# VH-VL binders against q9nrl2r1430to1533, part 204

Target 1, 104 residues: q9nrl2r1430to1533
Amino acid sequence: GGVHELSAFEQLVVELVRHDDSWPFLKLVSKIQVPDYYDIIKKPIALNIIREKVNKCEYKLASEFIDDIELMFSNCFEYNPRNTSEAKAGTRLQAFFHIQAQKL
Key: E = the ipSAE of ESMFold2; O = the ipSAE of OpenDDE; V2 = 0.75 times the mean of E and O plus 0.25 times the DockQ between their complexes.

## First folded at step 15 (VH-VL)

Design T7 (framework fv_iluzanebart; at its last look DockQ between E and O 0.64; V2 from the best seeds 0.00; counts 0 for: pae E 2.03 > 2)
Fold by OpenDDE, look of step 15:
Structure T7 (fold): chain C 104 residues (1-104), chain A 124 residues (1-124), chain B 107 residues (1-107)
Amino acid sequence: as target 1 above (104 residues)
Amino acid sequence: EVQLVQSGAEVKKPGESLKISCKGSGYTFDDHWIGWVRQMPGKGLEWMGMIYPGDSDTWYSPSFQGQVTISADKSISTAYLQWSSLKASDTAMYFCARHTFDFESAYYEYFDYWGQGTLVTVSS
Amino acid sequence: EIVMTQSPATLSVSPGERATLSCRASQSVSSYLAWFQQKPGQAPRLLIYDASTRATGIPARFSGSGSGTEFTLTISSLQPEDFAVYYCQQYDNWPYTFGQGTKVDIK
């Protein structure tokens, strides 16, 4: 493929991935490491999946993209207590996302 | 088109170091685990370990822990398997493979794309 | 680690006949079981994942069944290109482990 300008969704995903607090969200939680995760979280999602959806042009509306990102954070807060490093990272990353999402 | 292309065959002596490579293309390299599988001559398949290039998270099979090093350079979409000191018993075919995830169910499932393999021969 | 045991070690089958391969896990792997086909000098090819789902491009004559500890790969009508070694592999627990393989050769 050729080089082309990143879309707003692509750019935002890049920024989220590069953020210091992205580490809980880069990939799906391993059921091997967290055996009960998928018993609790029924709609798992991560930045790698969201990026794939962006690359495949699966988001027709900004609201769909935003919904997936919000789901990602919602899952984090549902599974992780507030005092965990994952939840804290999620809180910060979500705040960052909300600022950036205004540009969409 | 998804492809994994591995480095060429190696002929080495015991005690020598070696680093073989697996280059991915046709997909976002950072977002999929890359695994390594050993197949000794005339034998079956053995998982050695896998790495997630996006954050360098690495898993080793207990049998290979401390025996090899798995790494990745996401800037060039390449995963590596290396030995600090080869043994004759390291003679084998080594495959890399890409881990997939189901977009609908959103969980990791299986390794679908494989490299062509790298033959490593270690002999005095 | 979970030990995967395949049987038989070698299965001799005539073209057009049904081939049935078994794979047993030392403990439950739920449905996280894959089947691979490997021909000499080639990389393994994914046939079945999640115990019973055919991978893309895999002919309908290949089918997988089972759950827990007992799994079966069936080739309904063996074709000339199906003579190969078949491996089962669990991905329920790390380390992922393969069976020792079943060689399907021509009778």
Scores: ipSAE 0.694, ipTM 0.906, lowest interface PAE 0.7, mean pLDDT 94
Fold by ESMFold2, look of step 15:
Order: sequence, then C-alpha cells, then structure tokens
Structure T7 (fold): chain C 104 residues (1-104), chain A 124 residues (1-124), chain B 107 residues (1-107)
Amino acid sequence: as target 1 above (104 residues)
Amino acid sequence: EVQLVQSGAEVKKPGESLKISCKGSGYTFDDHWIGWVRQMPGKGLEWMGMIYPGDSDTWYSPSFQGQVTISADKSISTAYLQWSSLKASDTAMYFCARHTFDFESAYYEYFDYWGQGTLVTVSS
Amino acid sequence: EIVMTQSPATLSVSPGERATLSCRASQSVSSYLAWFQQKPGQAPRLLIYDASTRATGIPARFSGSGSGTEFTLTISSLQPEDFAVYYCQQYDNWPYTFGQGTKVDIK
C-alpha cells in the first residue's frame, strides 16, 4: 500500500477510537484490574498499539491490519461473556468496523 | 523524535499551590501512559502515579494518593502534577516519563523516555 | 507493595573491569524488571527492560539476567561514562517500585 492505503488505516483507527464503544479497547487490559487476563489471552492488543503500528508503517498488507483489529475483538469475546458491557461494546464496535472496513 | 519537556524550577513557600507541566512531542500523546517520579534530595526514585491521556485513567501510588493531583490536557499534549498546599517535605526533583510498546515481546508497559526534571524547592 | 533491594550500596570498580549489580524482589516479578542509570543532575536512562532486553542505543557491555526474585546487571569493561547510580525497577504490579540504588564508583 501507498499513501492512500496508509491514510485509510489511519482514518479507520481514528474513527474506531472516536466511537463511544471504544472504551474497552483504547489500551491494554490492566493486570491489576483483571488479574487472570494474561493467563487466558496470549496475543493481547489494543487500539493504541494498532495506531502505533500504523504510524510506524508496520502493516505491509491491509489483511495484516484487519487481522490485528479482528484479534482485538476476538480477545474481547474470548475473555468476556456475551452479556458483559465489554462484550456488548465489542459487538457494536465490530459492526461499525465492518462497515468502515469496506472502504479499504 | 520523542521529547518530554518539563516546566522550569520553582521556589515556593509552604501553603502555596503549584502546578508543574510535562509537554510531549514526536508521538501520539493520547496513546501512552505518562508517569511522575519523585527524587528527594540525596535519595532514590519513587513512582508517584501515572495517567493515560486518551481517557484520563489515573493511578496513584498509595503514599501519594490524596497528596497530589495528576492530570492531562490532550489538546495541548501536556501532563500536569499539582499540589493544592505545598509542604517543605515536597522539596524534590520531579520527572515525567512516557511508557512505550514492544511489538516483539508480549507487550508490557515500561517507561523509556524521561523529561529533564523540575526542581521544586519549598522553604520559608 | 513489592520491595526491591539492591546490593551492594556502593561498588568500587576500576575502569575496564567488570561490575556486577544485584537486585532482589520481595516476591516474584517474573521478568517485569527494568534497569536505569542516573548521573548527577540528569534524568534516569533506561538500560534494560524485560529483565534482559537492552533498550535502543544501549551498548552491548550492559547485560541483564534473572527472573522471579533475583536479578543481575552486568557491565563488562566499564567506561568512564558508566560511573553512576543504577536502579532496578519492577513493573509487574502497581505501584511500580525502584530499588534504593547502587553507586558504581572508581576504585
């Protein structure tokens, strides 16, 4: 990807961060607040890390970018039962992401 | 280039208020924890607390809880450390520090960039 | 909170020689351990994180080892700029805590 693709990744991450349901995903889950999280989730990731990787041109393919975002949601659904606030926020943000990702 | 630039040295009297600043540049300010570290004269380093500017999530070390206020204004990429009423025992050097990412090593928070320090002197 | 204890308090070493600094945690911190260097009037400088990983731009003469409760910083072939105070810091659990420091002096 060229300049257009890099701008699209940046734009999409900015829109995800702005979304009201981004709050579980802005930064990594705290080991203090959730002591067993890293016993269960072995590939942690969050929007701040994804944005840093976009800014440093770490993604060579759109599929790599999409895979990290989908990993973020998959981690949420793996750790959190579906009736939790975190899982509900994840469901809504993922739906928003799928709509926005059609622009890639 | 990542930079943290702190406000200048302060000479104050007990009972006065003070707010010192740490301005970040060269990175996405909102996306990194900023912490504050105290070093009393001739002593070692102590974590006071940290803030995530993106959502203002703030953590204090127990001995500093209620003694200082940590805040950030992400619109100007600046973190703050604030006292409502200084004591002589607040005389120290204060550093801000930014956390970083390690994409290769099971991402964990650690602090790699430091401000130059702000000397605060509180005496009658 | 997790207490970090450094030894010795002062380590006298000749230029060109090896320095070995010890850090002990009051409970396991796994590998969540950093080493910092501080010179008078300066901010701390990150040397090592994750117990053994050198930070960007840190010379190979600095190496870290250990896990759990016992950690070591080794400086092979000390240079004039290496005479400083060294701090270990755990970041396994909040609050993050530093050791009291080891001063590396000219012997």
Scores: ipSAE 0.560, ipTM 0.873, lowest interface PAE 2.0, mean pLDDT 91
ESMFold2 (binder alone), look of step 15: mean pLDDT 90; pTM 0.921

Design T8 (framework fv_iluzanebart; at its last look DockQ between E and O 0.63; V2 from the best seeds 0.00; counts 0 for: pae E 2.2 > 2)
Fold by ESMFold2-Fast, scan of step 17:
Parts: structure tokens; C-alpha cells; sequence
Structure T8 (fold): chain C 104 residues (1-104), chain A 124 residues (1-124), chain B 107 residues (1-107)
């Protein structure tokens, strides 16, 4: 047999999902639990959506993939005050992402 | 090809326990909510609850809270619906369904693919 | 909980004719409304989501319209395979709720 090959984007998303600080980013923020989120955040995104876009070959350039990940972090910092657990998790995960993105 | 495959039909007596399953394939199981829907004989569809396998976040419809347990094992891409003690009123077809996204239309959370259904008959 | 009411309960139409099905929500669900088709012995099949967007593979004769509390599913030039029960479902608020269904029957 052969080995299963993953795209660079899929490998990076898998690493982000497995990171301890991924919990605020795994899925879309619930409008039922956080009703004002979608009044403030106009382009919501999460890791599950980014992974689906990778699987459907929606990203043609590394810059498009990076832009979606950065949008996810930007939304986090826009909605959540700096000293929240969400903002702190976002800061650490974003730093991890910047190191890993050098491979792209 | 996205598929949800449910366990086979069950015939049980009141008071017995039961656990039925819904196995996903052809997509990243951890990234989509799985919902459970009941259809009593000759009746319409009722939303029971849903689970997000990636973090085990689980929501129940108020009428089903405490009556069933929804769980998932992401290592085998399988969601479960469980009763500790069945009643005759649990006789129904049970469907699982996968939530999806529309990237261009604003990432709406709707349910696109459904399992074939598991018929549960509870009689003395 | 949001109550979804469908009308009529049964609609009798001839092949080739237009069928119009209604769905009313007890409070606004914006456009977070889906339509499903169910044939005997089968699982529901998604037809329309976000009130008016056709799901992949669904024929153009199916169209949805409406927003807020009043929604319509239209089937133009009804085909023999379209005789089924149709359900609307809101996903605006929890718990998600279905209408009771409209049975489209042959006249």
C-alpha cells in the first residue's frame, strides 16, 4: 500500500483544531446563545467552515487561506474584550498559526 | 459522497434500554452538527436534539430533555440516541440528519443529508 | 417555542398543474426556513433552504418565497414523482420546529 497525503492547508487546519486554544474557533458562534454577535460581526467564520472550503478546493492561493484564518482571529478580537478567555486563546492560537504558516 | 447510515430496526418491550446509531462518511464528521428527528406512525416530524461531535456540545428540545441521551464517538464517526427505559409511546421512526453550510449565502445552518431511519417498535 | 402551521393539510392536484403550499410561523423566523419532501418509507429530502434557495439537484419547478412569518412553496407543472408530503422547518430559534405537513395527492 500507499500513504494518505493531505494538502498543506488541511494539515495546518488539523493542527489548529487539535490545539488547546482552538475551542472558541471550532464552530460558528451560536446566534441563539450570543444574540448580538451577528449585529457586530458581519463576516462570521470558524475552523469547520475553513476546513470545508479546503476540502472543496475553494482556496486557489495560500493568501486566500491565510486571509480566512486572519478574519477568524480579527472577529475574535473585535467581539471579545482583550482580557477574556476567548481573546487570550485567540492571541496564543494566532501566534501558533503565524509560525506554521511559514510552511505555506 | 456524503452518507449517514443508521442501525437496523428494533423490537423492544417497555422498560428495556436501547441505543441506536448513525454513522457518517464522506465528510469531516467532527465539523457538522448531527440532529435527531422522531416521526411517530402516521404523524409528522419532531426535532429531538442535536450534537456537535467535535466538542460534544449537545442541545435537546424541551419535550425530549431527560427522556433520551444524545452522544457521539468521533473516533468512529458515529452519533447515538439512547433510552434508559423505553415506553410504548417511543414507537416511531427515528432519523439522523447532518447540518451544512452555504458559504456564499452567509453560512446558514440547515440540515441537508439524512439517514435512512431506524424503526423502533415498543410493545408488550 | 415557534409553532409552524402548514395549509392546506391535503392538496389534490392533477399532473401538469401548479401546486402552492403555505407555511406560517407564530413569530418571525426571518429567512431561516427550509422545505422538505418525504415519500412513503423514505427519509425527508431537502428541497429549499433560506426560504428561497434550491438545494443541489432539486428541479427548477420547485421554488420558495417569503420571509418573516409567511412562506410559500410552489411546484409548477407537477410531475408524478412530486406526490408526497411536504414539511417546512424553521432554524431561526431553538428548538427547531417543523410544520405538520401538507400531503400533495393526485386528483
Amino acid sequence: as target 1 above (104 residues)
Amino acid sequence: EVQLVQSGAEVKKPGESLKISCKGSGYTFDDHWIGWVRQMPGKGLEWMGMIYPGDSDTWYSPSFQGQVTISADKSISTAYLQWSSLKASDTAMYFCARQTFDFESGYYEYFDYWGQGTLVTVSS
Amino acid sequence: EIVMTQSPATLSVSPGERATLSCRASQSVSSYLAWFQQKPGQAPRLLIYDASTRATGIPARFSGSGSGTEFTLTISSLQPEDFAVYYCQQYDNWPYTFGQGTKVDIK
Scores: ipSAE 0.664, ipTM 0.886, lowest interface PAE 1.3, mean pLDDT 90
Fold by OpenDDE, look of step 15:
Structure T8 (fold): chain C 104 residues (1-104), chain A 124 residues (1-124), chain B 107 residues (1-107)
Amino acid sequence: as target 1 above (104 residues)
Amino acid sequence: EVQLVQSGAEVKKPGESLKISCKGSGYTFDDHWIGWVRQMPGKGLEWMGMIYPGDSDTWYSPSFQGQVTISADKSISTAYLQWSSLKASDTAMYFCARQTFDFESGYYEYFDYWGQGTLVTVSS
Amino acid sequence: EIVMTQSPATLSVSPGERATLSCRASQSVSSYLAWFQQKPGQAPRLLIYDASTRATGIPARFSGSGSGTEFTLTISSLQPEDFAVYYCQQYDNWPYTFGQGTKVDIK
């Protein structure tokens, strides 16, 4: 394909993915590795899903994009206790996201 | 258009090393698992393992654990399957395949796109 | 691992006839079951996923049914291009596993 300038959503996803604390969010949680995950989390989502939605122009409003990102963090905090590495990473990444989201 | 293009046929001798490749295009390579499947001559299909290029998370089938190495270079959208020391029994067709996901439901699903296969022949 | 068993090993069918292929799982795989078609010298082609959903571009004569441990692929009216080997594959548990295949050949 051609070279295109990234949209604000695309750019933000790139920044989130590249962040050191993105590792719990890069891909969907495997039900094989975490058998009870999908019993608890009913709306699973991850950065790869969000990026796909961005690429498919599924987000018509910034609020929709933000809602999915917030859902991603909400799922993390719902499943993972506060003292886990995943929750701690999520806390930091969410803070970063909130700063960057001001640019949207 | 999603495509997986594999490297060409290989003719090797026992004991030699080999690394074959699978290049993805037409999608975000980092965001989909890439699997490897073996098909020995006249036989069925066998899952060997898969890798998530985004973080290099790698799964092996028990039968292939320690027998091969699966890796990826996301900078060039390429997955690899390699042997340190080939055996005659490694003679087979090897396929790579992309796993899809439903971005609405949030589940990983089936393997929807496949490479054309790489024939590896190992003989003295 | 989950063992997938297909039957029959070979199915001889005349053009225009109905072909019914069976796939059994050693334990429940829910609906995480795919069917593939493979012709000589070619890569497997996805026919059915999630047990009963036809992949894009797959003719309507192909249909899948079942859940849990018993699955069926049906070709309502076999066409000349349908003679091939068919594999079922579960993607519910790792390692993912294929059936041993059913060869559909011409009677």
Scores: ipSAE 0.872, ipTM 0.942, lowest interface PAE 0.5, mean pLDDT 95
Fold by ESMFold2, look of step 15:
Structure T8 (fold): chain C 104 residues (1-104), chain A 124 residues (1-124), chain B 107 residues (1-107)
Amino acid sequence: as target 1 above (104 residues)
Amino acid sequence: EVQLVQSGAEVKKPGESLKISCKGSGYTFDDHWIGWVRQMPGKGLEWMGMIYPGDSDTWYSPSFQGQVTISADKSISTAYLQWSSLKASDTAMYFCARQTFDFESGYYEYFDYWGQGTLVTVSS
Amino acid sequence: EIVMTQSPATLSVSPGERATLSCRASQSVSSYLAWFQQKPGQAPRLLIYDASTRATGIPARFSGSGSGTEFTLTISSLQPEDFAVYYCQQYDNWPYTFGQGTKVDIK
């Protein structure tokens, strides 16, 4: 990675946040509203955390950035049944991400 | 450089409305909870509530629910605390603070940056 | 709501001596516990988070320990600038709550 990859990561995160289906992923799931979430999901992550890691140059390789994004979707599918609004949003956002990630 | 700058001191009468502000800079404003803390004269610190500017998700401590309104305008990176009708007991110092999160665990953590405070005085 | 209780309310110590401040939670907060310092007319300053981790720029004389319901802030070799009020705060569950504070005074 270099300067081009860091700018690309930032742009991709901005596009994910702007996407209509980003709503389940903007911030960490509330432990108060979903008490068992953190019993099931051991590596929680969200777009705000990924954006902060990009801003602080925490990603050394594009694969690390992609892994965090895919972990975010994997957590969604692990916790949420496939017929939920969250899982459907995750499927659509993940498809969008795969298209955008081709330029990384 | 993260910075929270609050609006200036206020001297008000009971029954008046008031809206004080907290402007964040040096970070992605939308991505961090902003909380409000009251400190009455000579007393300790009390969390009032917090807001996530990215989606306006807002949480109040029970003793402040219905007493104040917390809001944000992410287009100008500013959070607000407001009263529709001030009481003398609202005389206090008010701080805003930004919450950070742990990158590895993905948990929200402590409040790492604080505004300078806004003194509100409500007297007859 | 998790009640945080600090003791003592006031601690009188001489410069150069050790101060030990206690904080107790009404239920376990795991290690989600922070310590703040506040001087008159100033905003709170973060000293310790995760019960025992010093925040950036905090002198080594400040240390934190404990987990669950019992926590301690230790200030070794107090300096003149350390005379202040100290608050513990849990961030395990909403609403987040502070202890009532311990004032560290010059003896």
Scores: ipSAE 0.549, ipTM 0.865, lowest interface PAE 1.8, mean pLDDT 91
ESMFold2 (binder alone), look of step 15: mean pLDDT 92; pTM 0.939
ESMFold2, look of step 17: ipSAE 0.495; ipTM 0.856
ESMFold2 (binder alone), look of step 17: mean pLDDT 93; pTM 0.940
OpenDDE, look of step 17: ipSAE 0.835; ipTM 0.935

Design T9 (framework fv_iluzanebart; at its last look DockQ between E and O 0.55; V2 from the best seeds 0.00; counts 0 for: pae E 2.5 > 2)
Fold by OpenDDE, look of step 15:
Structure T9 (fold): chain C 104 residues (1-104), chain A 124 residues (1-124), chain B 107 residues (1-107)
Amino acid sequence: as target 1 above (104 residues)
Amino acid sequence: EVQLVQSGAEVKKPGESLKISCKGSGYTFDDHWIGWVRQMPGKGLEWMGMIYPGDSDTYYSPSFQGQVTISADKSISTAYLQWSSLKASDTAMYFCARHTFYFESGYYEYFDYWGQGTLVTVSS
Amino acid sequence: EIVMTQSPATLSVSPGERATLSCRASQSVSSYLAWFQQKPGQAPRLLIYDASTRATGIPARFSGSGSGTEFTLTISSLQPEDFAVYYCQQYDNWPYTFGQGTKVDIK
């Protein structure tokens, strides 16, 4: 493919992925490590999926993109207790996202 | 277009080391698992393991744990399978395969694209 | 690991006839079952995923059914290009495991 200027969504996803606290969100939770995850979380999502949706131009509105990102964090906080490293990372990453999302 | 291109055929002797490669293109390499599959001559398919290039998370089949090393260099969209010391029994075709998302369900993945395979022949 | 058992080992079918391939799992894999086609000297090609969904570009004559432990791949009218080895594979639990394959050859 050719070199293209990243859209605002693409740029934000890149920034989220590169963030130090992105590790719980890079990919879907593994059933191998967390067998009950999908019994609890019914709308799983991760940054790789969101990036794929961006790349396929599936987001027509910024609100749709934001909703998926917020869902990602919501899932994290639903499954992980507040004192877990995942929840803590999510809290920080979400704060970062909220700042960056103001640019959308 | 999604493509996985593997390195060329290898002819080796027992005891030698080997590293074969699988280069992905046409998609975001970091975001999909890459698996390795062994197929011994005239035999079926065996999952060896897989790696997520985005964070190098890796899983090995118990049968291959400690026998091979799976790695990736996301900077060049390449996954690797390597042996420290080959055995004659390692003679086989080795395939890499991409793991993709099933968006309708939202939470499961399946392997959709395959490399063309790398034939490894180990004989004294 | 989950053992996948395919039957029959070899299926001889005439062109135009229906081919039915079976795949059994030693324990439930829900619908996380894929079917692959492999021709000599080629890489496997994904036919069906999630037990019954045809992959992109796969002809309608291929269909998958089943859930839990029993699965079936059906080729409604065998074409010359369909003679190959077919593998089922579960991806519900690691390690992912394949059936031993069913060879579909010409009768």
Scores: ipSAE 0.627, ipTM 0.895, lowest interface PAE 0.8, mean pLDDT 93
Fold by ESMFold2, look of step 15:
Structure T9 (fold): chain C 104 residues (1-104), chain A 124 residues (1-124), chain B 107 residues (1-107)
Amino acid sequence: as target 1 above (104 residues)
Amino acid sequence: EVQLVQSGAEVKKPGESLKISCKGSGYTFDDHWIGWVRQMPGKGLEWMGMIYPGDSDTYYSPSFQGQVTISADKSISTAYLQWSSLKASDTAMYFCARHTFYFESGYYEYFDYWGQGTLVTVSS
Amino acid sequence: EIVMTQSPATLSVSPGERATLSCRASQSVSSYLAWFQQKPGQAPRLLIYDASTRATGIPARFSGSGSGTEFTLTISSLQPEDFAVYYCQQYDNWPYTFGQGTKVDIK
């Protein structure tokens, strides 16, 4: 870590948020809309939380940042069947992330 | 330094409209729910509703649904609470509050920063 | 809607003594409970979240405990600045709801 790594993490999160398929991942899943989500997903995470952790310099290594983003996708695929809009968006955004992450 | 600054006190007549504001600074405005809390004179606190400025997702407490409009303009980092027709019973202090995340022992969402309050007085 | 009930309504305590405030939920809220302090003319101030975790800058004399439906805020040695109204709030399920408050007053 350092200031330049945190700026790179911030830029990557901005690119993810801008992507058309970010909609399932912008914020934590709502208990109102999905009452059982937190019975199934034990380590919830979303792009807004990841951005806050970047802003607070919580990531010491690029691998920690990447692990949180991969956890976000893993949670999506664990909760949602592959034929759902959420899972399809997750697949496309994860592919985009892998391309952008090459730049770290 | 996270800061929420609300618009000034209002003195209104029944039937008038009103829009009060809450401007956030020192953080990524789009990424945090902002809610509104009413405190009637000498009474406790009541959640009215909340909005996620990043996508405009909005929830109202049932007793306030249809009574007020909650909105946000993320281009100026500002949330709003609006009445189309005020009643004397709307006389109260109104607070905005931002939720945040606690990371060291989990990912908790709770409201940790509050605006200074806007006193709304509705009287004939 | 989850009803939060605080007791007592008013608690008269001498400086340096211990104050114990109770909060009961009408159904389990797990540990998603916060405590706030409010002084006249001021916004509420977050003291405790997740039932027992002190917010940044909150003195150690404030402690929270409980889970499920029963929660307690303890002020171990009351200071002059602690005379205020205290609110519990659940955030397990929307709408989030406050207790009606406990006023801690000087005896």
Scores: ipSAE 0.455, ipTM 0.843, lowest interface PAE 2.5, mean pLDDT 90
ESMFold2 (binder alone), look of step 15: mean pLDDT 90; pTM 0.915

Design U1 (framework fv_erenumab; at its last look DockQ between E and O 0.77; V2 from the best seeds 0.72)
Fold by ESMFold2, look of step 15:
Structure U1 (fold): chain C 104 residues (1-104), chain A 121 residues (1-121), chain B 110 residues (1-110)
Amino acid sequence: as target 1 above (104 residues)
Amino acid sequence: QVQLVESGGGVVQPGRSLRLSCAASGFTFSSYAMHWVRQAPGKGLEWVAVISYKGKDKYSVDSVKGRFTISRDNSKNTLFLQMNSLRAEDTAVYYCARKPYYSRGTYFDPWGQGTTVTVSS
Amino acid sequence: QSVLTQPPSVSAAPGQKVTISCSGSSSNIGNEFVSWYQQLPGTAPKLLIYENNKRPSGIPDRFSGSKSGTSTTLGITGLQTGDEADYYCATWDDSLDAYVFGGGTKLTVL
């Protein structure tokens, strides 16, 4: 990736953060609040971490950026049953992400 | 029938120790994080400690850190609270409580009946 | 003093409606699910409301919860003498790294 790709990644992350359904994904789950989370989820990721990786130019390919976003949703669906508020938010935000990602 | 039953409370002098137990039944105990919550006489509820489902991760409120240790024995479906160096302000009813496994955790259901700890001279 | 503020007491007549407020901050209620507990005299707390406004099985719909900004409210309609209890809000607090409870509200049904 070039500068324009990194700017597009930043723009997409900003849109995700501002979405009403971003609340489960803004930062890593607290280990004290949810002490069993990290025994189940082995590759944790959140929007603040993804945004930092974009800012530090850690993504070499668009696919790497997309993979981290999809990992974020996959973790949500692995930890949370589909009828939970977290999983429903994940479904809606993922759908929004797929629409925005077509612009990449 | 999901049930939690505490035991091990009593009257003790300051500086002594007590060990509380919480027997669980009616659910897969090893799949849930477990908590202790206490209530001083005539006062509100105070969260004390949490332990992860495997027992690996343990956290407690600062006022008891270093004095209280939460633990569990999943083979016996039992939660424990080891309380050392007890102080008058630890006087309370102690409840064990379950955090539902499938919810990112801000609620407790069920609660045990409580066991009373009185620390006095 | 709890970081979640509840009125110490409320009262109302049988059949009336009452609301119990719980005020917090962006480090707790503003960003986290709220739960409410009923504690009848001499008994353990019982879950009444979870995820701001949901009722577990067995809790009648005259109990309701809502959340706006950094505040949450428990509503009780059709008050009965059996509703006399202490009521607690609860949530997670990011700044304390702890679960927190409000100070409790004693409901008296006159």
Scores: ipSAE 0.606, ipTM 0.859, lowest interface PAE 1.3, mean pLDDT 91
Fold by OpenDDE, look of step 15:
Structure U1 (fold): chain C 104 residues (1-104), chain A 121 residues (1-121), chain B 110 residues (1-110)
Amino acid sequence: as target 1 above (104 residues)
Amino acid sequence: QVQLVESGGGVVQPGRSLRLSCAASGFTFSSYAMHWVRQAPGKGLEWVAVISYKGKDKYSVDSVKGRFTISRDNSKNTLFLQMNSLRAEDTAVYYCARKPYYSRGTYFDPWGQGTTVTVSS
Amino acid sequence: QSVLTQPPSVSAAPGQKVTISCSGSSSNIGNEFVSWYQQLPGTAPKLLIYENNKRPSGIPDRFSGSKSGTSTTLGITGLQTGDEADYYCATWDDSLDAYVFGGGTKLTVL
C-alpha cells in the first residue's frame, strides 16, 4: 500500500540521482548561470525537490509522483534545444525512468 | 562574422565613474545573454556581470555590487557597463563576452578585444 | 586565490605533448561543464574547449580536453611556437553561484 509506494518512490529517486545523465536535474537552475531560464520555465522542479516531497510523504498517488518527474523532463525539453547535452541527457534519463516506473 | 568591440576605457581617479560599451555584430544580439569579464594587469580572469537576453535579469560579482550596473540596448546591439565609485582594484582590461547557447553552458564565445580601465590617484 | 587551481607554468619543446591540469571541487568541476581558453600575449582570450572535451570550429585537434572527478586537463600535442600563451580553465561554481576561472598557466615553448 502506501508504505510500499513510498519506498518505491524513494528508491526510484535514488536511482535517478545516481544515473550518469542526472546532472541537469539534480537541483534547480541558477538564475545567475542561466538568467533567462525562469522567463521561460514557469514550473521549475528538480530531483532534490522531488526527493524532499517524497520524504515528506506529499505524494499520495503514484500519478502525482510521475507527473512531477515528467514535468522535470518537460521543462528540460522546453528550454533546451534538441542538440544540447542537457536535452540528450534528459532523453536518456527519461527513457530510464519510464522503464523503472513500470515497477511502481 | 560574429564580433564584439569594447570601448569607453580610460584613466580615472578613484571615486569617479566610467561607462563601457560593447558593440555586437554578426549575430542576433537580442537572443543571447551577455557578460563582462575583467583582467587586472598581470593577473587572471574574473567574471564581473551577466545580463539576460531581454535585459530583465542582471547579476554581478559581490565586489562590484552597488557600484557597477550592466545594461543593454538591443535596438543598437550594444552592451554597457556603468562603473561608479571606481577603486584602484577595478583597474583591468574589461572584456565583453557572449554566452553561446540556450543551455546550462559555462563558456564564453566570442570575446571582444577588451578595453582598458585604469583607476589611479 | 583562484577557486580552480592550475600550475603557474609549463614548458616543452616543439613537437612534444603538454598537459595543463585544473583542479576544483564537487561544487564546480565535479558537477559542471568545463571550458578552456587560450590567451596569446597582448590579446583577448579565445575559446579552445567547451563542455569538457568539445572543440569549437577552427580549433585544431591538437587541442583536447578531458575531465575526471573534480579535475580537468587540457592536452596539446605537436606543440608549436605559436602555442606559447596563457591558458585558463573555467566553469560554474554552485556554492559561490558564480562563474569561476583558474589562475592561468603560462605555456613556454622551448
Scores: ipSAE 0.786, ipTM 0.925, lowest interface PAE 0.6, mean pLDDT 95
ESMFold2 (binder alone), look of step 15: mean pLDDT 94; pTM 0.951

